# Ledger of designs, part 10: VH-VL binders against Vacuolar protein-sorting-associated protein 25 (vps25)

Target 1, 194 residues: Vacuolar protein-sorting-associated protein 25 (vps25), of Dictyostelium discoideum (Social amoeba) (q55gd9)
Amino acid sequence: MSNQVFQFPPYYHKEPFFTIQPILNTRKKQFQMWQDLILQYCRYYKIYELDINESIKSNSVLFNNEKINRKLSREALKSIIDDIIENGFAEWVDKEKEKEKEKDKDNNNNNRVLIMWRKPDEWASLIYKWVADCGLLNTVLTVWEIQNGDDSKKQEFHQLNTTILMKSLKVLEKQSKCQTFSQDENVGVKFFSI

## First folded at step 16 (VH-VL)

Design e3 (from g1 with heavy chain Y102E)
Fold by ESMFold2, look of step 17:
Structure e3 (fold): chain C 194 residues (1-194), chain A 120 residues (1-120), chain B 107 residues (1-107)
Amino acid sequence: as target 1 above (194 residues)
Amino acid sequence: EVQLVESGGGLVQPGGSLRLSCAASGFTVSSNYVHWVRQAPGKGLEWLGVIYRSGSTDYGNEFTSRFTISRDNAKNSLYLQMNSLRAEDTAVYYCAREGYPENWEAFDIWGQGTMVTVSS
Amino acid sequence: EIVLTQSPATLSLSPGERATLSCRASQSVRSYIHWYQQKPGQAPRLLIKDASNRATGIPARFSGSGSGTDFTLTISSLEPEDFAVYYCQQYNNFPYTFGGGTKVEIK
């Protein structure tokens, strides 16, 4: 009920933070600072995907500091996102869907990015612990119940992005801790004790 | 030679006001981020506030209403106006430049400080 | 406001000994910690930036480590000129805060 806003770090208020730095060691720290800021911001607002074009077009406060008249260029933001992907905290959303289409250099190429401020392995552990603690082993749940159901309302994975949830379930499948299957328009999952 | 020199310290009565100066040489204050930091005798360092390139300022929580940082670009100087002074404001006052961007958020140039004593 | 707690308050050691100074944050500051040295009658001098990186001109006997809430400054072999007070500073959150300092006394 209150207006809770993300508290930006001190360096967000300074012009050099918004310009890719020419000196390599300075730029490496700058990119680490941007990674930390992006992950913190997305964690605070429970954001799992960023739309790069929309972020720039809408002058998102994450990348546009009006008070100092500075914003990341699209090219700078892309470079920072590429670095986050290389470090394993993000990935492009539509990789498989874009294989068959000719690349659209104007607007659609690599625009939506998945932000993994907590990794699928870590989500997997939280989900499995919850299932075990609640006595739900050897029962069938849907993906929707895990992310949106009344029983998960108090869990950090409540309203988790479906792509990240599926990645997390695949981690558990490789560990023989669950099995997924199709169920109408949904995915069902059965968790096993080990 | 990059340097900061504080001045204007002295003895002042409780409730009084004092204006400190910080003169910069070897760099332009309006292209940098310059801070005020104080140190009470025998005590640690306490951040007071910063002036940004734009001329806007931020302060430590308890200093917002009593202290004002300003800048005179023609004199390449900045100022700390202190009002409603209290005995606990007795300290050495430093101005410090942060080493942006090479030394992200670090204070890499300090003046030698100016002493402010608040007593009857 | 993030509180930085330094310990010990005073460290009395002989020349050539290893000094280990602690800085603990009240919440995670990641690696956004700088260390300063202040000799008597002087302004502070930047020693270590971002927890572990020596500032320009700082001798190799100074090193820093840690992340999150626990940070350490180490002087591998204490020299007479290392008599000073050492402060940690965080920049993870406004306001910038400093630790209370550790005074390193020779003997």
Scores: ipSAE 0.773, ipTM 0.901, lowest interface PAE 0.9, mean pLDDT 89
Fold by OpenDDE, look of step 16:
Structure e3 (fold): chain C 194 residues (1-194), chain A 120 residues (1-120), chain B 107 residues (1-107)
Amino acid sequence: as target 1 above (194 residues)
Amino acid sequence: EVQLVESGGGLVQPGGSLRLSCAASGFTVSSNYVHWVRQAPGKGLEWLGVIYRSGSTDYGNEFTSRFTISRDNAKNSLYLQMNSLRAEDTAVYYCAREGYPENWEAFDIWGQGTMVTVSS
Amino acid sequence: EIVLTQSPATLSLSPGERATLSCRASQSVRSYIHWYQQKPGQAPRLLIKDASNRATGIPARFSGSGSGTDFTLTISSLEPEDFAVYYCQQYNNFPYTFGGGTKVEIK
């Protein structure tokens, strides 16, 4: 990954951007700008999941601009995330899957969010196109090969979050473009030529 | 009335220096983001730089070494210090304010501009 | 930097005609583009915000559209006072950049 540092947009350097605006129209624009920034940032670093609490505690550069001494509050960030979810670019991570990680006992509030800078159908299209371009139609691939294989290294979906990938494959299944099946501890996918 | 007024333009020789001023009225410069934009005769607009509320600045890449933006809060004014001037720096120089909160990143108030001519 | 290309460079029209101005970005700027009007001997004036929102005091005959890389400013029916140069400007990335402008002149 080229040591290139993410370039923040101009509005990231503006103090009011970090304060929830009281005027509805201004706030709407603000939230759109945050959505764009968050998605752009996550895309750049291939971040598929955010922890709101951790982001605040760690003083993430995404939400804390030290140069202007501004940071989002947890409440503000949550509001922004809720808006992103409403717009279909994020979803809360189900707590049941988190049972294996450390019970941060405190507030029952869902703090982990799946970030989707592309919709599952968009990912599906990219994956299918890649499979076709590689001449792998009517062959079986594993989810792991799609995510981690050498052949996919140059693809945007390389190391794609499993949840998102599975959602994307479901889209293709509905289109009769693939079939998923379980094979031992792995999921296999057969892609079909249409 | 919200207004910006540029001054300090004139004729300068190549290699010379010039300091432009922008006086604000109707709003506080230190509470806003104010930019410098120039326009060569018969040409388009070119962004030069910005001074933030904090007093920090950003510049176009080609101007960082020669141009400096500053402000005087007491005078409610900002400045553009231009050094090592070149013929291609001949232009009308505008200061412009970003509109807030309704006009994110939009320049809603402009000065009338001040003409700078760099010629031998 | 993001390059904004405006076309045509000059548009010759008569009062009452429809004007369509194009601004193309070298990369996506989402909707983070503004339009300015500049009359001869005057400073630019904010016209359209964020691709499609008229600034305060701007007549309804002015409209903007587009997203990503392609943007359009439309004047539905040209008034005599609309003959000017129009610039697009992006704020998606540093540095701020302007298009080369389109001159709308009277035929």
Scores: ipSAE 0.868, ipTM 0.951, lowest interface PAE 0.5, mean pLDDT 94

Design e5 (from f3 with light chain N93Q)
Fold by OpenDDE, look of step 17:
Structure e5 (fold): chain C 194 residues (1-194), chain A 120 residues (1-120), chain B 107 residues (1-107)
Amino acid sequence: as target 1 above (194 residues)
Amino acid sequence: EVQLVESGGGLVQPGGSLRLSCAASGFTVSSNYVHWVRQAPGKGLEWLGVIYRSGSTDYGNEFTSRFTISRDNAKNSLYLQMNSLRAEDTAVYYCAREGYPYNWEAFDIWGQGTMVTVSS
Amino acid sequence: EIVLTQSPATLSLSPGERATLSCRASQSVRSYIHWYQQKPGQAPRLLIKDASNRATGIPARFSGSGSGTDFTLTISSLEPEDFAVYYCQQYNQYPYTFGGGTKVEIK
């Protein structure tokens, strides 16, 4: 993990950035800036999921700047996240899959969001290129090998979130560039030469 | 009318010190982000630093040890203290207001500049 | 720091001609770039905000485009008052940096 500290952009240090702007055009720009910041931050730390409530409760440095004594409200953060979702860089995590973890009681509000600083098609392209570059076309790889294998350590998609990876592989499937199949407790992927 | 007026420029010897002033009118300095930018003769623009609403400052890396930005709220003025001046510090020095948030991170108001000449 | 490279250094044109100025960043700055105009003996003037938005009072003949690393300032038809030096500036990260400028001069 690079001992390097994330460098926040200049606007992070300015108070109005933390107040939802009333003017539409100004707010649009503000929300774009927040999107960029959130995606950059998540990319830097390889964060693929955010919990809105936890982020607020824990005073995440992303949304709470103590130096200027400003923080986003939950409502503001949610609005920003909604915008990011609309732009295709995030999606709500389906509660049904998380049923095995603790019943946090506030059932009705989506609280967890999947963050995608790259869209699935972009990930798909990176993965396919890597497979091709490694001479692994027409071979079978496991999802685990793609995520955790030694060969992928230098790749940006190393340790990629499984949901995002699977979405990316689906993109490739649609392009007839790979086929996924169940293999024991893992998912196998055969990549095809075009 | 919104205006910035720089003053305090002049001739100084190498190793000397100089304090520039920037007086604001039409807006409150302590409610804005105001920057210093310089321009050597016949050269481009160089960002020196900024003072935030809180009074905290950030600088270009090369200026942190020699230059200090400060503010007097009562006078609605900004200052640039320059120490250990060098010939390469010869430039017109501008203060500029950031038009944040309407003009995000853009310098929408500039002073006329004040000339600093460092020469033996 | 992010280095902004402007080209050409000098552009010699006649009134009425189209001017195209380039600003290239050493790394992506997204759309976080502004353009300034500076006339001789004057302070810079904000021209274009965020790569493509004209500042208040700027004529329609000025336009900006680009994202990431490559940006362009275009003057569709040069007026006599447009002969000046133009600078791009990024605010993607500290320190703020300016390009070296492009001088638009009369041919």
Scores: ipSAE 0.866, ipTM 0.951, lowest interface PAE 0.5, mean pLDDT 94
Fold by ESMFold2, look of step 17:
Structure e5 (fold): chain C 194 residues (1-194), chain A 120 residues (1-120), chain B 107 residues (1-107)
Amino acid sequence: as target 1 above (194 residues)
Amino acid sequence: EVQLVESGGGLVQPGGSLRLSCAASGFTVSSNYVHWVRQAPGKGLEWLGVIYRSGSTDYGNEFTSRFTISRDNAKNSLYLQMNSLRAEDTAVYYCAREGYPYNWEAFDIWGQGTMVTVSS
Amino acid sequence: EIVLTQSPATLSLSPGERATLSCRASQSVRSYIHWYQQKPGQAPRLLIKDASNRATGIPARFSGSGSGTDFTLTISSLEPEDFAVYYCQQYNQYPYTFGGGTKVEIK
């Protein structure tokens, strides 16, 4: 990462890309282009969550092109993120936590968003293959060992976002390929041969 | 009528220089993204570069050192300065406008082209 | 850079026949493909934008489809004025690249 930078697409260098377009068909394409850019940027830098307020405050290069003096407004960015969520490639993090604790339809402080540039079922396949290849089937691992352990250090899922990792294990659980054990703050997992 | 008209083509010896002009009418060059694209005889299209609203430019990698795109807002025109010309630069040279934002990254207006022949 | 491979190089057909032109990208360009028509002695003309949308003034006999790496331009019933070379262009990344073209010849 420190030796390379993301190569932005041609449309990032042009002012109209940063202004929500008034014509519906033009805006639909614009939003698809923003979705593709956001997913590719986050994949390149292995970013799993975006903080909307911090991205704007810090003038993140993803949303602020200083060379052409253009940045997304907060409202524009939220609109783009809402569209990405509707298409199934992102989820509100704060909304998810708040929803689970309290049914409050009036709370609209959504700020952090989970970016799923690789879907949980794809991560699930990578994790299961690694477990099988390493001869770890029918043994118990902790979620921490999968995510942060020395044995996973070379795997793409090393330091994977915990929410995405748990979603990925749930995919495997539905396929009868693993079983998780929750105890207090710890989660263990046993993977099965099928 | 929205129009682009290239001029300045002709016969040039290898190693020579040539400046092509692209005159715009019906729209303002400085508020648009205008490109140069060339086509060797009997061959396909090759993108050369773009001038942005700011006046900054980007080029295809092999053209960065020999070609310069510039703009004269008073004449509503842009230019392609070509130096150190080679036989393989023989082509029809087009200027083309992007249809932003309605035609994202598409060239919706083209000039008729001007022929450059590089031969000794 | 992204290579666009068009096939066939030449398509010889009679008026009224269906033409199917292929453009294949060396890596995914998503839907970021435009098609141009170039008649003899003329500049290219924008035909299909974003893989599937006809540009303004383009007759309904022209249609496009595809995504990712494989794209198709179809002319449902060839007319004499459709004799031309057709190019695909990607805008997924700089440099913009064009396919080598498909020449549609009217018998």
Scores: ipSAE 0.774, ipTM 0.905, lowest interface PAE 0.9, mean pLDDT 89

## First folded at step 18 (VH-VL)

Design i2 (from g1 with heavy chain S54T)
Fold by ESMFold2, look of step 19:
Structure i2 (fold): chain C 194 residues (1-194), chain A 120 residues (1-120), chain B 107 residues (1-107)
Amino acid sequence: as target 1 above (194 residues)
Amino acid sequence: EVQLVESGGGLVQPGGSLRLSCAASGFTVSSNYVHWVRQAPGKGLEWLGVIYRTGSTDYGNEFTSRFTISRDNAKNSLYLQMNSLRAEDTAVYYCAREGYPYNWEAFDIWGQGTMVTVSS
Amino acid sequence: EIVLTQSPATLSLSPGERATLSCRASQSVRSYIHWYQQKPGQAPRLLIKDASNRATGIPARFSGSGSGTDFTLTISSLEPEDFAVYYCQQYNNFPYTFGGGTKVEIK
């Protein structure tokens, strides 16, 4: 009956929230509040990746409150993202580009970030339970069938970001609960009973 | 040093109106976030609304039609205009300030309150 | 609207006893909970910030804990001045809401 839109928290409406605070204890809480807001917003809209430069350029409502005429600077947003990464809820998508020397690597480096509002361990548990409940242990599935197949349509991991899905399968592989293998453009997975 | 003082409470009949005042000293009201909170006799606390630095306001869902928060920067004061009063509005009314930068979203300064009684 | 349910409604304890007050949220409020103390005839005062941090000037016998939906205020050894009503408040979502209060009566 009411519109389904993300409801911003009270502190989003206040100017000091958008400026990195100089006092350490105040800033620590500010960064916690930004982490929680970013994770909740991304969970609400099923956003798994953010592009920092495009978020700022497009005046994304997550980081730009027009009503109070305040937005995060790019430097502030990057500082907040670095903190989220340190806390284990995000990581750079372009991480491997740090090893190579190419033009303007800083603009391509540390710009797209994976947002893990649900961690791969939790996704792994959901996937394994589904496989076991469906009697699919000791059979081969494709990653596509898990992610996009008709049999997974009601599962929370349906349409999951591919990078996160592969991380989740890696968790299971380390637990000896599955083995992945690649062929052509697909990845196969065999799940094991324990 | 820092203080809030409410005034303007009293007895009113149902359907009447009343304007409460909140005078601030020791800080600038237009650079802060100041709230109204009420407490019916023997009951708990109820948030009414807030005025922001821009002068815009937000209210609890039940209060948007009858209550208006405003501010006079020259007098360093804010006001609560209450209309169409009814018995359930009988309460002590407080103004309260948020404690930035140390106390995100916490009310660290309260006035002593002013009593409003709505009775026929 | 997030409902905060405080229990028990009333605690009757002797000086020196430990008081444990509960606040339960209808949905996760993370750590976005403050506690206030209100003595008779007085305005509330800020007691605990963000679930666990004492406000300035609050004695060490007061402590807070919890996250998500379940929060606890503890008074390790009650003193006569601790007779009051205690309220939790959340700021995770608009509107701000308070619990119904726990009245601590010192025998």
Scores: ipSAE 0.754, ipTM 0.892, lowest interface PAE 0.9, mean pLDDT 89
Fold by OpenDDE, look of step 18:
Structure i2 (fold): chain C 194 residues (1-194), chain A 120 residues (1-120), chain B 107 residues (1-107)
Amino acid sequence: as target 1 above (194 residues)
Amino acid sequence: EVQLVESGGGLVQPGGSLRLSCAASGFTVSSNYVHWVRQAPGKGLEWLGVIYRTGSTDYGNEFTSRFTISRDNAKNSLYLQMNSLRAEDTAVYYCAREGYPYNWEAFDIWGQGTMVTVSS
Amino acid sequence: EIVLTQSPATLSLSPGERATLSCRASQSVRSYIHWYQQKPGQAPRLLIKDASNRATGIPARFSGSGSGTDFTLTISSLEPEDFAVYYCQQYNNFPYTFGGGTKVEIK
């Protein structure tokens, strides 16, 4: 991981950026800018999941700029995330009903969101191209090999979130470009030449 | 009327120093983001730096060591201190306000500029 | 830094003609680009915001388009007052950078 520090865009250093704008058009632009920043940040650090509550509690640098003493509220962040979801670049992570913590009544408060700076179809294309370029068509790969294999280290999809990867593979399946199957404790993928 | 007025330009020798002023009217400098931009004769625009609402500053990499932006809130003015001036620094110097957030990051108000000539 | 390349450097046209100006970024700047008009002896004037939005008071004959790395400023029908230098500027990354400008001159 290149020891390079993420460079925030100029608007990150502007106080109004952290206040939800009341004017619709201004707010739309603001939300677009937040989307771009969040996706860019997540792409840079290969963050595929965000916890809204944790991000706020931990004072994530993404949503808390100490230099200008501004931070997003949870509500603001949620609104931004909702917009990102609407635009197809994120989705809520289904809380596996861990039975125990009944107490937080607000059932609908999904706190975890899957971030996709690329859509599944885009990932699918990248993966398929890689497989083709490597001469691995008509061979079987495991999901693990795609994610963690040495051959994929130079690829953007290296260490891709499993949920996103599986979604991407489903796209390819629909295109008849691959077939997934269970292989022991892993998922195998056969890629087809078309 | 919202306006910016630059002053302080003139002739200076190489190695010399000069402080430019930018006086704002119709808005408060400390509540806005104001930039310095210069333009060499017959050339394009070059961003020099910005002063934020907090009073912090950022600069172009090539200017960090020689140029300093500051402001006087009481005078509703900002300044550009230029040291170790070179012939290449000969330019019209503009201060410009961001129209943030309505004009996101756009420079919507410009001064008329002040000419700085560095020559032996 | 992000380099903005404007083309052509000079565009010679007659009043009433359509002008098409290009601004290319060395890397993606998304839509975070503005256009400025500068007349001789004057300060720049904000023309187009965020690639495609006319600034206040800008005539409808001015339009902007593009995203990512390629942007276009179009003047549908040149008026005599439109002969000027036009600059693109990005704010996607520090430092802020301008294109080299396109001079629209009368033929």
Scores: ipSAE 0.867, ipTM 0.950, lowest interface PAE 0.5, mean pLDDT 94

Design i6 (from g1 with heavy chain S31D)
Fold by OpenDDE, look of step 18:
Structure i6 (fold): chain C 194 residues (1-194), chain A 120 residues (1-120), chain B 107 residues (1-107)
Amino acid sequence: as target 1 above (194 residues)
Amino acid sequence: EVQLVESGGGLVQPGGSLRLSCAASGFTVSDNYVHWVRQAPGKGLEWLGVIYRSGSTDYGNEFTSRFTISRDNAKNSLYLQMNSLRAEDTAVYYCAREGYPYNWEAFDIWGQGTMVTVSS
Amino acid sequence: EIVLTQSPATLSLSPGERATLSCRASQSVRSYIHWYQQKPGQAPRLLIKDASNRATGIPARFSGSGSGTDFTLTISSLEPEDFAVYYCQQYNNFPYTFGGGTKVEIK
């Protein structure tokens, strides 16, 4: 991972960027900019999941700019995330029903969100292309091999989140380009030539 | 009326220094983001730097060592201090305001520019 | 830095003709590009915001399009006052950068 530090865009250094704009068109643009920034940041660091509460509590540099003394509120961040979800670049992570400790009434507020700087269909295309380029069509690969294999190290989908990967493979299945099956404690994938 | 007015341009020798001024009217400089942009004769536009609401600054990489942007809130003005001037620094120097956030990151107000000539 | 390449360098047209100006970025700038018009002896004027939005007071004959790396400014029917130099500018990354400009001149 190149020790390179993420370069924030110019608008990250502007105070109004951290305040939800009241004018609709300005807010729409603002939300687009936040989406772009979040996706770019997550792509750079290969972050596939964000915890909203943790991000706020930890003063994540993504949402807290100390230089200008601005940070997003939880509500603001949630609104932005909701917009990103609507645009298809994120989805809430279903918390397994951990036992309802009584006090946090906000049970319905998923705090964890899956971030997809690429949609599953795009990932699917990249993965399939890679398989084809490597001459691995009509062979069986494991999900682990796709994620962690040496052959995939140079690919953008290397270490791809399992949920996203599985969604991507489902896209390929619908296209009759692969078939997934259970193999021991892992998932096998057979890719087909078109 | 919202406007920017540059001043301080003139003839300077190589190695010399010059401070340009930009006076704002119709808006408060300290509440806005104001940039310096220059244009060599017959050439394109070149971004030099910006001063933020906080008073912090960013510069183009090639200008960080020689140019300094500052602000006087009482005068509602900003400045460009240029040191170790070179012939290549000959240009019209503009200050420009961002229309942020209504015009995100767009320079919506420009001064008329002030000409700087560096020559022996 | 992001390099913006504008083409053509010079566009010679007659009044009433359609002008098409190109701005290409060395890397994706998404839609974070603005267009400016500059007439001789004047400061630049904001023309198009965020690739496709006309600035306040800009006539409808001006339009912008594009995303990623390729952007276009179109003047549907040139008026005499439209003969000027046009610059694209990106704000996706530091430093801010401008294209080299396209001069629209009268044929």
Scores: ipSAE 0.865, ipTM 0.949, lowest interface PAE 0.5, mean pLDDT 94
Fold by ESMFold2, look of step 19:
Structure i6 (fold): chain C 194 residues (1-194), chain A 120 residues (1-120), chain B 107 residues (1-107)
Amino acid sequence: as target 1 above (194 residues)
Amino acid sequence: EVQLVESGGGLVQPGGSLRLSCAASGFTVSDNYVHWVRQAPGKGLEWLGVIYRSGSTDYGNEFTSRFTISRDNAKNSLYLQMNSLRAEDTAVYYCAREGYPYNWEAFDIWGQGTMVTVSS
Amino acid sequence: EIVLTQSPATLSLSPGERATLSCRASQSVRSYIHWYQQKPGQAPRLLIKDASNRATGIPARFSGSGSGTDFTLTISSLEPEDFAVYYCQQYNNFPYTFGGGTKVEIK
């Protein structure tokens, strides 16, 4: 318990890591290293969303190493995030404006990004297995009970971001393994045997 | 053309001190990340620490209190100060440069090594 | 600290044979593994970077593979100059660590 601070990898302490490299093969490795760092950092602190502009302006330690006076430029961070999205480990939060998105790929509306160090289909499998193992098939649970209830305290999805949880339940709905429904401020879900 | 040369090794008694030197040629040491790595006779390689472009340092966990890395930019050299030496510090000591940015975190240039023997 | 376990400790082979060397990490190091070759009385030489990429000047008979915790260095057909000790090194986490080495020797 005494070591509860994220430990940065060796390359975080080196200036070239913070500047987009001109040689393609070097840049590909650099982007993989940034993806791994971002996913690991966010998993460590349970950060499911990043605000790009706020991260840069607040000098977030993830992207700004004060000890070596280096930080990612805004365009560098955007490029890295775009790559993470293409690899399926992140997505823009404002994706409902698809018509605006297709016209303006670099606009400031693409600023908040959902970070998915574990993808929704993987979360879906964990949740369904837990429901089955606990004998809760064919009963109704609330989304709150899944993410915050006492019975889920030992599960990795405990306190999972609600957006990611709903995406995960949508995966299960497509597989006919559950059905969600709304009641007032609550979302209920019934899981089916299959 | 690019070269690292260690010196200053020798025989010391337990509890003694020794300062190793690493002279660089063909590149500027303060623009690079240079490490110390050792190898006990018949054993594997062990990372000791690094000096960064800024002059700051990091060390392997067990070396933080006894070993100090420093740099003299005017002489294009770096040093390893070793104190409170023990028999298990007997090893060949190498300095090594990282191949940034083309060889991320790889030691692409090594010196020939200098032998340190700690014996009573 | 990440422990790298290399096996076998010694590999006795004849020239022309294929050598297969293993490096196993105590936790995932992704692809953040380099391989070095060391001949007696010499400093190590960078051989394979990032698990699978040959360093400059390294012959095609050397190849590397693996990710996560299990890595392999392969020498497709041993030459006399290849009888040496081989080390893996990880850079996923501080401190940098090396494996204990695999000695490839003439049978």
Scores: ipSAE 0.765, ipTM 0.901, lowest interface PAE 1.0, mean pLDDT 89

